# Designs tried in a protein design chat: VH-VL binders against Cytochrome b561 and DOMON domain-containing protein At2g04850. Part 8

Target 1, 131 residues: Cytochrome b561 and DOMON domain-containing protein At2g04850, of Arabidopsis thaliana (Mouse-ear cress) (q9sj74r43to173)
Amino acid sequence: QQASIAWTYHPHNATLDLCFFGTFISPSGWVGWGINPDSPAQMTGSRVLIAFPDPNSGQLILLPYVLDSSVKLQKGPLLSRPLDLVRLSSSSASLYGGKMATIRNGASVQIYASVKLSSNNTKIHHVWNRG

## First folded at step 27 (VH-VL; from r2 with heavy chain T31D)

Design f6
Fold by ESMFold2, fold request of step 29:
Structure f6 (fold): chain C 131 residues (1-131), chain A 124 residues (1-124), chain B 107 residues (1-107)
Amino acid sequence: as target 1 above (131 residues)
Amino acid sequence: QITLKESGPTLVKPTQTLTLTCTFSGFSLSDYGVGVSWIRQPPGKALEWLAEIDWDDDKYNNPSLKSRLTVTKDTSKNQVVLTMTNMDPVDTATYYCARYIQYRWGSGSYFDYWGQGTLVTVSS
Amino acid sequence: DIQMTQSPSSLSTSVGDRVTITCRASQSIRTYLNWYQQKPGKAPKLLIYGASNLQSGVASRFSGSGSGTDFTFTISSLQPEDVATYFCQQSYDTPLTFGQGTKLEIK
């Protein structure tokens, strides 16, 4: 469909590598992916990575956020905290079409993340959205 | 070219603390998927994994050795240091440092480069 | 802790013969199993990773197979330079563990 995820788990050091595939719906829009430590169905309380255009250059930017009930989905950093059961090792985002691609309605984005889990039995719920 | 080399004392008395240094070249311990482990082999016995430090500064110790082990790294010097307290004659072994590698989408993790090893004898 | 048991502990065979060494894990390790060669006075050398993948620069006469708890290492045609001790190693969970080794000799 319009979103998908691929992943590989490395038990040696409890490392989860993943790639989220999504699409923009506006040249000034955003695409977000993250995890929720408390519930699989809720965005509130989620730790998310949000991809959006730099307001000056239009270049793709990826930033971490924590969502709460008072948070409006606006461009720019919000509160970022370490995850309870996971630690972000690295992240990046890219547009389909290479470095010259632009954010527009229908533009495809990939959000890459590598996370360390507290144990091989850690349970994680993922979420995504766009605007 | 990738190399690792162990250095430190070859004779240690019981109860002393052993400090071994692994000096490496040809890779960075800050790159994703790279780690260095310490592995020992008592004469005529199996290899025993001791401790490991990875690219995120995460540390892993063999629980059979409890809190005797400390592993640290200095990325600017390309060194990993093992400290092992309260040495005993049963700890006599050849000590190796080895690099492991793990690719994001690859098939598992493995020790692709090893140091030559250093024999450490624990005796009065 | 995951225990690794190799069989046989030693064997002696002729140049050109097929050699088989087995390794059993005390619990499933999927395919997270590696094989190493160690010659006298030298450090271990990786031959096979992920149960069946040949390391770059390793001769094609070496191969591995298996998954779960039972794994096999094969030399299809033994050469004089293959005299060594061979070890399996699991990379599924810490502490990482090795088999006790198989000493291979030419008769």
Scores: ipSAE 0.231, ipTM 0.721, lowest interface PAE 4.9, mean pLDDT 82
Fold by OpenDDE, look of step 27:
Structure f6 (fold): chain C 131 residues (1-131), chain A 124 residues (1-124), chain B 107 residues (1-107)
Amino acid sequence: as target 1 above (131 residues)
Amino acid sequence: QITLKESGPTLVKPTQTLTLTCTFSGFSLSDYGVGVSWIRQPPGKALEWLAEIDWDDDKYNNPSLKSRLTVTKDTSKNQVVLTMTNMDPVDTATYYCARYIQYRWGSGSYFDYWGQGTLVTVSS
Amino acid sequence: DIQMTQSPSSLSTSVGDRVTITCRASQSIRTYLNWYQQKPGKAPKLLIYGASNLQSGVASRFSGSGSGTDFTFTISSLQPEDVATYFCQQSYDTPLTFGQGTKLEIK
């Protein structure tokens, strides 16, 4: 799996700026990154940002999801909703190559996120996946 | 295009509360990475950071003055208000508000625009 | 608190001279260091941010360098309008703190 992450932590206001670098494996695929507030490296309980192509335009979109046990056990579509338990200040996604780039196998995506942490918290549990 | 201006009393008696308002234009305090700070400077002395309020409505005070300081914002009016209780002659200074900008990738944060400052004298 | 110490506290030089001011932090602040110019009766003006980045509209004779704890501010060729007090400021951690300033005059 080709993935990497870059970040900057600002102690002044406990802001964590993140950039997750992922790769799509198909034109209809998805790439997700997120944080689990309670458990290390567990998808269940995670608050995630998922990048995927818009069904109508094919353009890259990024939406938030809460992954709990009920979602995992269901074989239905995920419904996007605002993230809870995670103070997300901003988020965005972009493809390498800019707006003219197309989602395909091997297409590189950057997911940007900014999170406010507790002043004494310097550890987060982040997760990622693709499909 | 970007401006900040401090307003409030220029004379305060000891033990009274100082209330200063910063009115700004040309930017929004709801934009990520943007904040407004209060900074003071006694005559002929160095600058001292007092407090800050950011885009998430989070507030930060100088620990040495924390119990005395309160900062609030009204985004709709583009105003930030500083209150400082129990004023003392030692608090005599020029008070500035300034725009705070945070850079995401390691270049730090800075104050790129300042108000002209308002001299506040604490005297009986 | 992070203490910022500037050197020298005052300096008198001639027009055209190279001016160097030093700022030292009591602990590492990465590159979270800014330089300001303040003229009498005026608010500080940002010259350098992030240790070495020249603020837009600022003359190219101003520059900054350093990381960690030791930083340097330089005027390559002093001009008459550069007479002012210069301050360094760390934005790494709360409370934000300033150096005591360097008063720059012309002989």
Scores: ipSAE 0.811, ipTM 0.919, lowest interface PAE 0.6, mean pLDDT 95
Fold by OpenDDE, fold request of step 29:
Structure f6 (fold): chain C 131 residues (1-131), chain A 124 residues (1-124), chain B 107 residues (1-107)
Amino acid sequence: as target 1 above (131 residues)
Amino acid sequence: QITLKESGPTLVKPTQTLTLTCTFSGFSLSDYGVGVSWIRQPPGKALEWLAEIDWDDDKYNNPSLKSRLTVTKDTSKNQVVLTMTNMDPVDTATYYCARYIQYRWGSGSYFDYWGQGTLVTVSS
Amino acid sequence: DIQMTQSPSSLSTSVGDRVTITCRASQSIRTYLNWYQQKPGKAPKLLIYGASNLQSGVASRFSGSGSGTDFTFTISSLQPEDVATYFCQQSYDTPLTFGQGTKLEIK
């Protein structure tokens, strides 16, 4: 699985600009990237952005999710909601090939995110997955 | 199309508080990467950055003047307000507000549009 | 604070000449450096951003280069309207700081 991430940190205002590069494995698949504020390499506890096709239009959409313990316990459907603990200033997603590109196995997606960090912290634990 | 304009008193007595308003148009302070900064310049001297307020309503002040500076915004009015307490004759300067633009990928940040500036004289 | 030191503080040259101004940062600022032109009684005007990017609408005779701590601003062929004071400015870290300026005149 090939994935990469690029970033720029702006010390002046402690802004971290990120671009995650992932790949879909299915027309109905998803690609997610996020930050775990507590621990590395754990999806549980992460605040994530998930890219997937809109069920009605098939167009790429990006929504935020908080993956807490309730998700693991399947207490209810996973619903998008604003991220907490992570200060997300902006986010977007795009497919290689532009707006006319279709989600399919092998389709490349770019997830952009901008996060405000605390002035004394430059370390983040990021996670990603796909399905 | 993009404009900024400073307004406020041009004469302030020592120990008084200066309040300046920056009214802007042609851009939104709600857009990512956009901010408004205050910068001053004493007569014949170099420029000094004072404070900034950005798209997230975060404020940044020059540490040398931090205790004296407050910056706020009213997005609905397209205004940014700077207050500076305990003014002294040494604070006599032309005060500018300027649009701050932050580029995501390594090109840094810059002030691309400035107000005309307002000369503030501190004198008894 | 990051100190910005310009050289020279002033210079006088002739129309058509190549002008070079340098700016040194007390620590690395990557390419977070901008150049401004200021004429008497006017606000600064952005000429170069990100060390080497020409601002839209600015004449092509203006250019910038450098990274880290050492930067250069160049006017390939000085014109009469270029008489002004030029400032470098780092946007890498707070507080944002400016150089002391370079006053450019024509002989």
Scores: ipSAE 0.854, ipTM 0.934, lowest interface PAE 0.6, mean pLDDT 95
Fold by ESMFold2, fold request of step 29:
Order: sequence, then structure tokens, then C-alpha cells
Structure f6 (fold): chain C 131 residues (1-131), chain A 124 residues (1-124), chain B 107 residues (1-107)
Amino acid sequence: as target 1 above (131 residues)
Amino acid sequence: QITLKESGPTLVKPTQTLTLTCTFSGFSLSDYGVGVSWIRQPPGKALEWLAEIDWDDDKYNNPSLKSRLTVTKDTSKNQVVLTMTNMDPVDTATYYCARYIQYRWGSGSYFDYWGQGTLVTVSS
Amino acid sequence: DIQMTQSPSSLSTSVGDRVTITCRASQSIRTYLNWYQQKPGKAPKLLIYGASNLQSGVASRFSGSGSGTDFTFTISSLQPEDVATYFCQQSYDTPLTFGQGTKLEIK
């Protein structure tokens, strides 16, 4: 899967700013990025941001989740709990091509996030996927 | 136009609690990367960073002053308040509030706007 | 805590001269180093941020360089209005800390 991430860490206030770059593989698909404090190789248990089309409007939406096997993509959070190592400060997503762009195979998306860490020494395992 | 102004007592007695208010305009303390810090300068000495509150309502205190410092904000009033307990004559200084800014992809943070400062004298 | 040491503590030089002030951090702060000017009775004014970036509205005779632990602030041609005390400040980690200052005078 073709993806990249850019980030800057600010030790002054333990702030991690990041932008994840991914691509959709279908017009009804999704792109997700997140972190997993428990397992570096798995999506389950991860705290993720998922970009996907609103089923009714087709508008790009970005929502936070904690993943398990029962989580489904929809407008609105399905699961929520505090992140023990990170606190989400802000997030957003956009498609290349601006507000007129559509979700389709090959459409590029940016997921922005700003998070606060509990400590400057915190290690974080990141994950991403798409469907 | 961005401004900050310190207000509060200019004379306090040893052991009293100092409360200073920073009233600011021209920016919002809810915008990403913006914070307000309290910084003091004893006469003829270096600047000393005291406390800070940021856009996420996170608070940071200089550990050398331990629990003496409390900082709070009221975004609707554009105010940041510093409380410093158990004042001592060595705490005599000019107290500044200053805005810092931090760009998402930039080279750290810096204090781009300062209040004029208020001299606080601690004596009997 | 990250200690910042400035050199020299004071400096007297002539109008038109090149002025160099150095600042050393007790550990690497990458490029998270700012320079301020303070005139008597006034608050500090930001001149340089991120080691080498000139703040908007600041004269081009001011510049900065360095990374890691050693940083340099330069006035390429001293003007009478540059008489002030200059401070470095690290923004790498809390507590944020300042150098003791360099008092610049015209002889």
C-alpha cells in the first residue's frame, strides 16, 4: 500500500503534529491512520482516524475510533475512550483537488492530526490501512 | 493589532499571595499553536520563565517554583491569570505576560508579543 | 534544565562595526533558539527565531546562525539605535530558559 507520513515534534509542549498521505481504492472505500499502544503490527486496539464518504452526501468525513472487530464505518463515533499516551488536540482531512474532489480509486487524501503526549519520552506505534 | 497588558498589585508583603491578570486582544487563545506565558525579570538579572497555558488548556510551571504557581485562562474574557503563593523579597521583579506562537511545521516556539510589564515589590 | 550561557556579558564598539554575540546551550536544542533585544525600561523585542529566521519588521542587519549547542547573533553594521541588551532563549524544552544577556554599548 502506497502511503507516507510527515511529522514534527515540539518538545516544548509535547505536541506531535502529523500529516498522513494515503489513497482510496474505491468510491465507497476508506483510509485510516492511527496508533496502537499495545501492538505495533495490528489495527485492532488502535486509536484511529478514518476518512470515508458520508453514505448520503458523498462528502469526505473524518472520525476518531478505537478499533475492534465490531466497529463499522459510519457518520459519528462507534467507540470512544481516552488515549492513555496521547490526547487528540485537532484533526482534519482533505482530498487533493479541494472541495470539488470526489472519492474514487486513486483519490489522494491527507489526514492531519495534532496530538499531545503524556511524556516527551513516549514511544508510539503507528498503523494505517485502507479498504 | 495584538496587545497584552499586566494588571494587579505592585506591592505585596512577604508570605502573601500574588495574583496578576494578563488581558490581551487581537488573538484567540483557542487557536492552534498559541499560548501565553508569564516571565519575570528581577532587577539587573536574567529573564525567568514562570508558567504557561496553551490553546489546549494545558498548563506548564517552572519546576523550580513547584506548587507556588497556578495559571488559568478565560478565553471569553481574553485573560490569563497567574497566582503565586508565599511571596518573598527575592520574588521582587518585573512580571511580563507574553504570547508565544508555534507553527505546525515551524522551527519551535517564540515570544512574539509582550506586555509592558508590571513591577511587583515584595517588602514589609 | 537547559542552561544558556552568553558571551560576552558586555561589549562596547563603534557605530558601523560588526557585532558578534554567542550563546551556548548545555545540551542540543537543534535550532530552537531565539534572540531578543531589550532596551532599558522596556519589554524584550523578538529579533530572530528558530536560530536564523528574521522576524517581520526587523532590520536586515540582524542575523543569526547555529544549531545544536552553539549559536551566533550578528549585527552587520552597528547603528546608534542598536544600543540594548540582547538575550538568547531556548524553546526546546521546559522550563524555557534565557541567557544572562549581553549589554551592547557604543564607545
Scores: ipSAE 0.204, ipTM 0.722, lowest interface PAE 5.0, mean pLDDT 83
Fold by ESMFold2, fold request of step 29:
Structure f6 (fold): chain C 131 residues (1-131), chain A 124 residues (1-124), chain B 107 residues (1-107)
Amino acid sequence: as target 1 above (131 residues)
Amino acid sequence: QITLKESGPTLVKPTQTLTLTCTFSGFSLSDYGVGVSWIRQPPGKALEWLAEIDWDDDKYNNPSLKSRLTVTKDTSKNQVVLTMTNMDPVDTATYYCARYIQYRWGSGSYFDYWGQGTLVTVSS
Amino acid sequence: DIQMTQSPSSLSTSVGDRVTITCRASQSIRTYLNWYQQKPGKAPKLLIYGASNLQSGVASRFSGSGSGTDFTFTISSLQPEDVATYFCQQSYDTPLTFGQGTKLEIK
């Protein structure tokens, strides 16, 4: 109950609009949400958006990834290159508390995404995690 | 203000290729949820959706005309171009370009701005 | 393809009367239905989107309702400027399709 999601699917152009709501558990942590278009619902093969603090500025940044067996969901730098979800149209993230908000234990984050799916098959497995 | 205008030949011979240009202003095709569609209306008949290009450069063609239709965009010129091959007298219609918009949490998409239309007559 | 069927095909009624036009989809389109007005020689004008939402700048005498397969468009009190053909259009899936139209006349 520490996470929730709102979404709308548009069959006309296979567009999934969503907002994921999560919380950080540390000032150097991360919050991730993603989908696995193939199945089953699991982290390997998932296409994810990960929100975390920029190591230099501390500002919230959001990057897309495809997780494979070489990438672990750990605190700290991500090892894989950023990749789009199936076809990521747009994304953003924001912290509750406006532009002066900081990443810390309990800080709420919203991850917005618009994704083009490969078909109008709306059977989609989604995953989330944090560290 | 948002405007769209169709331009191109008004007379075409059978078997020729029709090229129509939609020139628009007041919006960007790079903005989420925005696209341009081509829609035609034969005299006295219903509207028929032909083709569409959206903000992600995705293209959608009416399957009944799929092999005849090509739609492209040029964002630097604010233009969308329809190419329709092998024209036939039954293709005589008023051709419209229209902007569609889709809000993230809204109920689908809709054509909120239309060009004035251009009548294309296909005759020998 | 999703077929859209309008009823009636034409209406003749008096200024001030209530007008009702129906639109039926061949499969569920949820609320993804739009209504357009078209006058002779002119482009269609959007009146209602998402089944029931009034487009900005459109008179409040126009309204829409319905979901699934059955939709209704209403003019609460017909005005002389409302003489036109009215089309429903589904925005649920491609190809996007229009109803055959309802021609509205004043008698």
Scores: ipSAE 0.226, ipTM 0.724, lowest interface PAE 4.5, mean pLDDT 82

Design f6
Fold by OpenDDE, fold request of step 29:
Structure f6 (fold): chain C 131 residues (1-131), chain A 124 residues (1-124), chain B 107 residues (1-107)
Amino acid sequence: as target 1 above (131 residues)
Amino acid sequence: QITLKESGPTLVKPTQTLTLTCTFSGFSLSDYGVGVSWIRQPPGKALEWLAEIDWDDDKYNNPSLKSRLTVTKDTSKNQVVLTMTNMDPVDTATYYCARYIQYRWGSGSYFDYWGQGTLVTVSS
Amino acid sequence: DIQMTQSPSSLSTSVGDRVTITCRASQSIRTYLNWYQQKPGKAPKLLIYGASNLQSGVASRFSGSGSGTDFTFTISSLQPEDVATYFCQQSYDTPLTFGQGTKLEIK
C-alpha cells in the first residue's frame, strides 16, 4: 500500500491542514482517510473522508462518513453524514492529471482536509484504507 | 476591490462599553483561510492584536483582554463587530479592522487589507 | 506570549543606502513572520509575508529572509518615500504579536 501524508499545523487557530496521498486499486474502488478520536489504528470509531467515483459520471467524489460500531455490525447501510467529533473545516479531493484523469488501478488521489483541533491538543490518530 | 471600514463612537467614557463595527467588501468571511481581526495602536505606540473571527465563526481573543472582548459577525451584512467592556483612558487608540489570510501550507498568514482606522478616545 | 524584538528601534540613513532591520522571536515561529510599513496617519501596509514573500504591488527593493527565531528585512536602495515605521509581526501563535517598530528616517 503506497500512501503518504503531508500536513501543517497552525497554532494560532489550532488548524491542521493536511493532504493525504493514496492510490485506487480499481475503477470502482475507494480511498479513505480520517481521524479516530478514541483510539489509534482502527477504522471503527473513525470519522473519515472517502473518495470514490460518481456512479453516473465517473468523476471523483469525496464524502464524509462516521464509522461507528453500527457500521461494523452491519446494522444498516453506510450513509454519508457530517462529521461530529471531528471539526472538519474544509475538504476536497483531486486526481493526478486533473479533471480529465480517470479512476483506475494505480490512479493517484489527493485528499485535502482542514481540521480544527482543540487548542491544547496536537495529537491525532489518523487512519486510512482503500478498497 | 477589497475594502474594510471601521465605524462607531470616537469618544467613550470610562467604564463604558465600546462597540465598533467593521464593514467589509470584496471578500467573504465564509471562505477557508479568511478572517477579520481587530488591531489597535495607541498614539505613537506599537500595534496590539485584539481579536479575530475566522471562516468557521471561531473567535480568538488576546488573553490579556479576553474577559473584556467579544467579536461577532453578520455574514449577511459583511460586518464584524467588536465589543470591549470597561473602557479606560489607557484604551485610547486607533482601532483597525483587517483581513486575515491563512495559507494552508504555512507560508502565509498575514493582514493584507486594513481599514483606515478609527481613533477612539476614552475620557470623562 | 511570543515576544518580537526589533533592532534597531530607530534608524537614520541616506537615500540609496542599504537598510537592514532585524526581528527576533522569543521562540520559533517557523516562517510565520510578516513585515509592515506604516506611514504617519495611515494604516499599516503589508510588504513581506511568510518571512520572504513579497506582497503583490510592493517594490522589489524590499525583501525579507529568515526562519525560526531570526528574521531580516532589507531595503536594497532607500528611497525618500520609504520614510516610515516598520513592524514585524508573528502569526504563528495566539496572541498575534508585533515588534516595537523601527522608525526609519532620511538624513
Scores: ipSAE 0.860, ipTM 0.936, lowest interface PAE 0.5, mean pLDDT 95

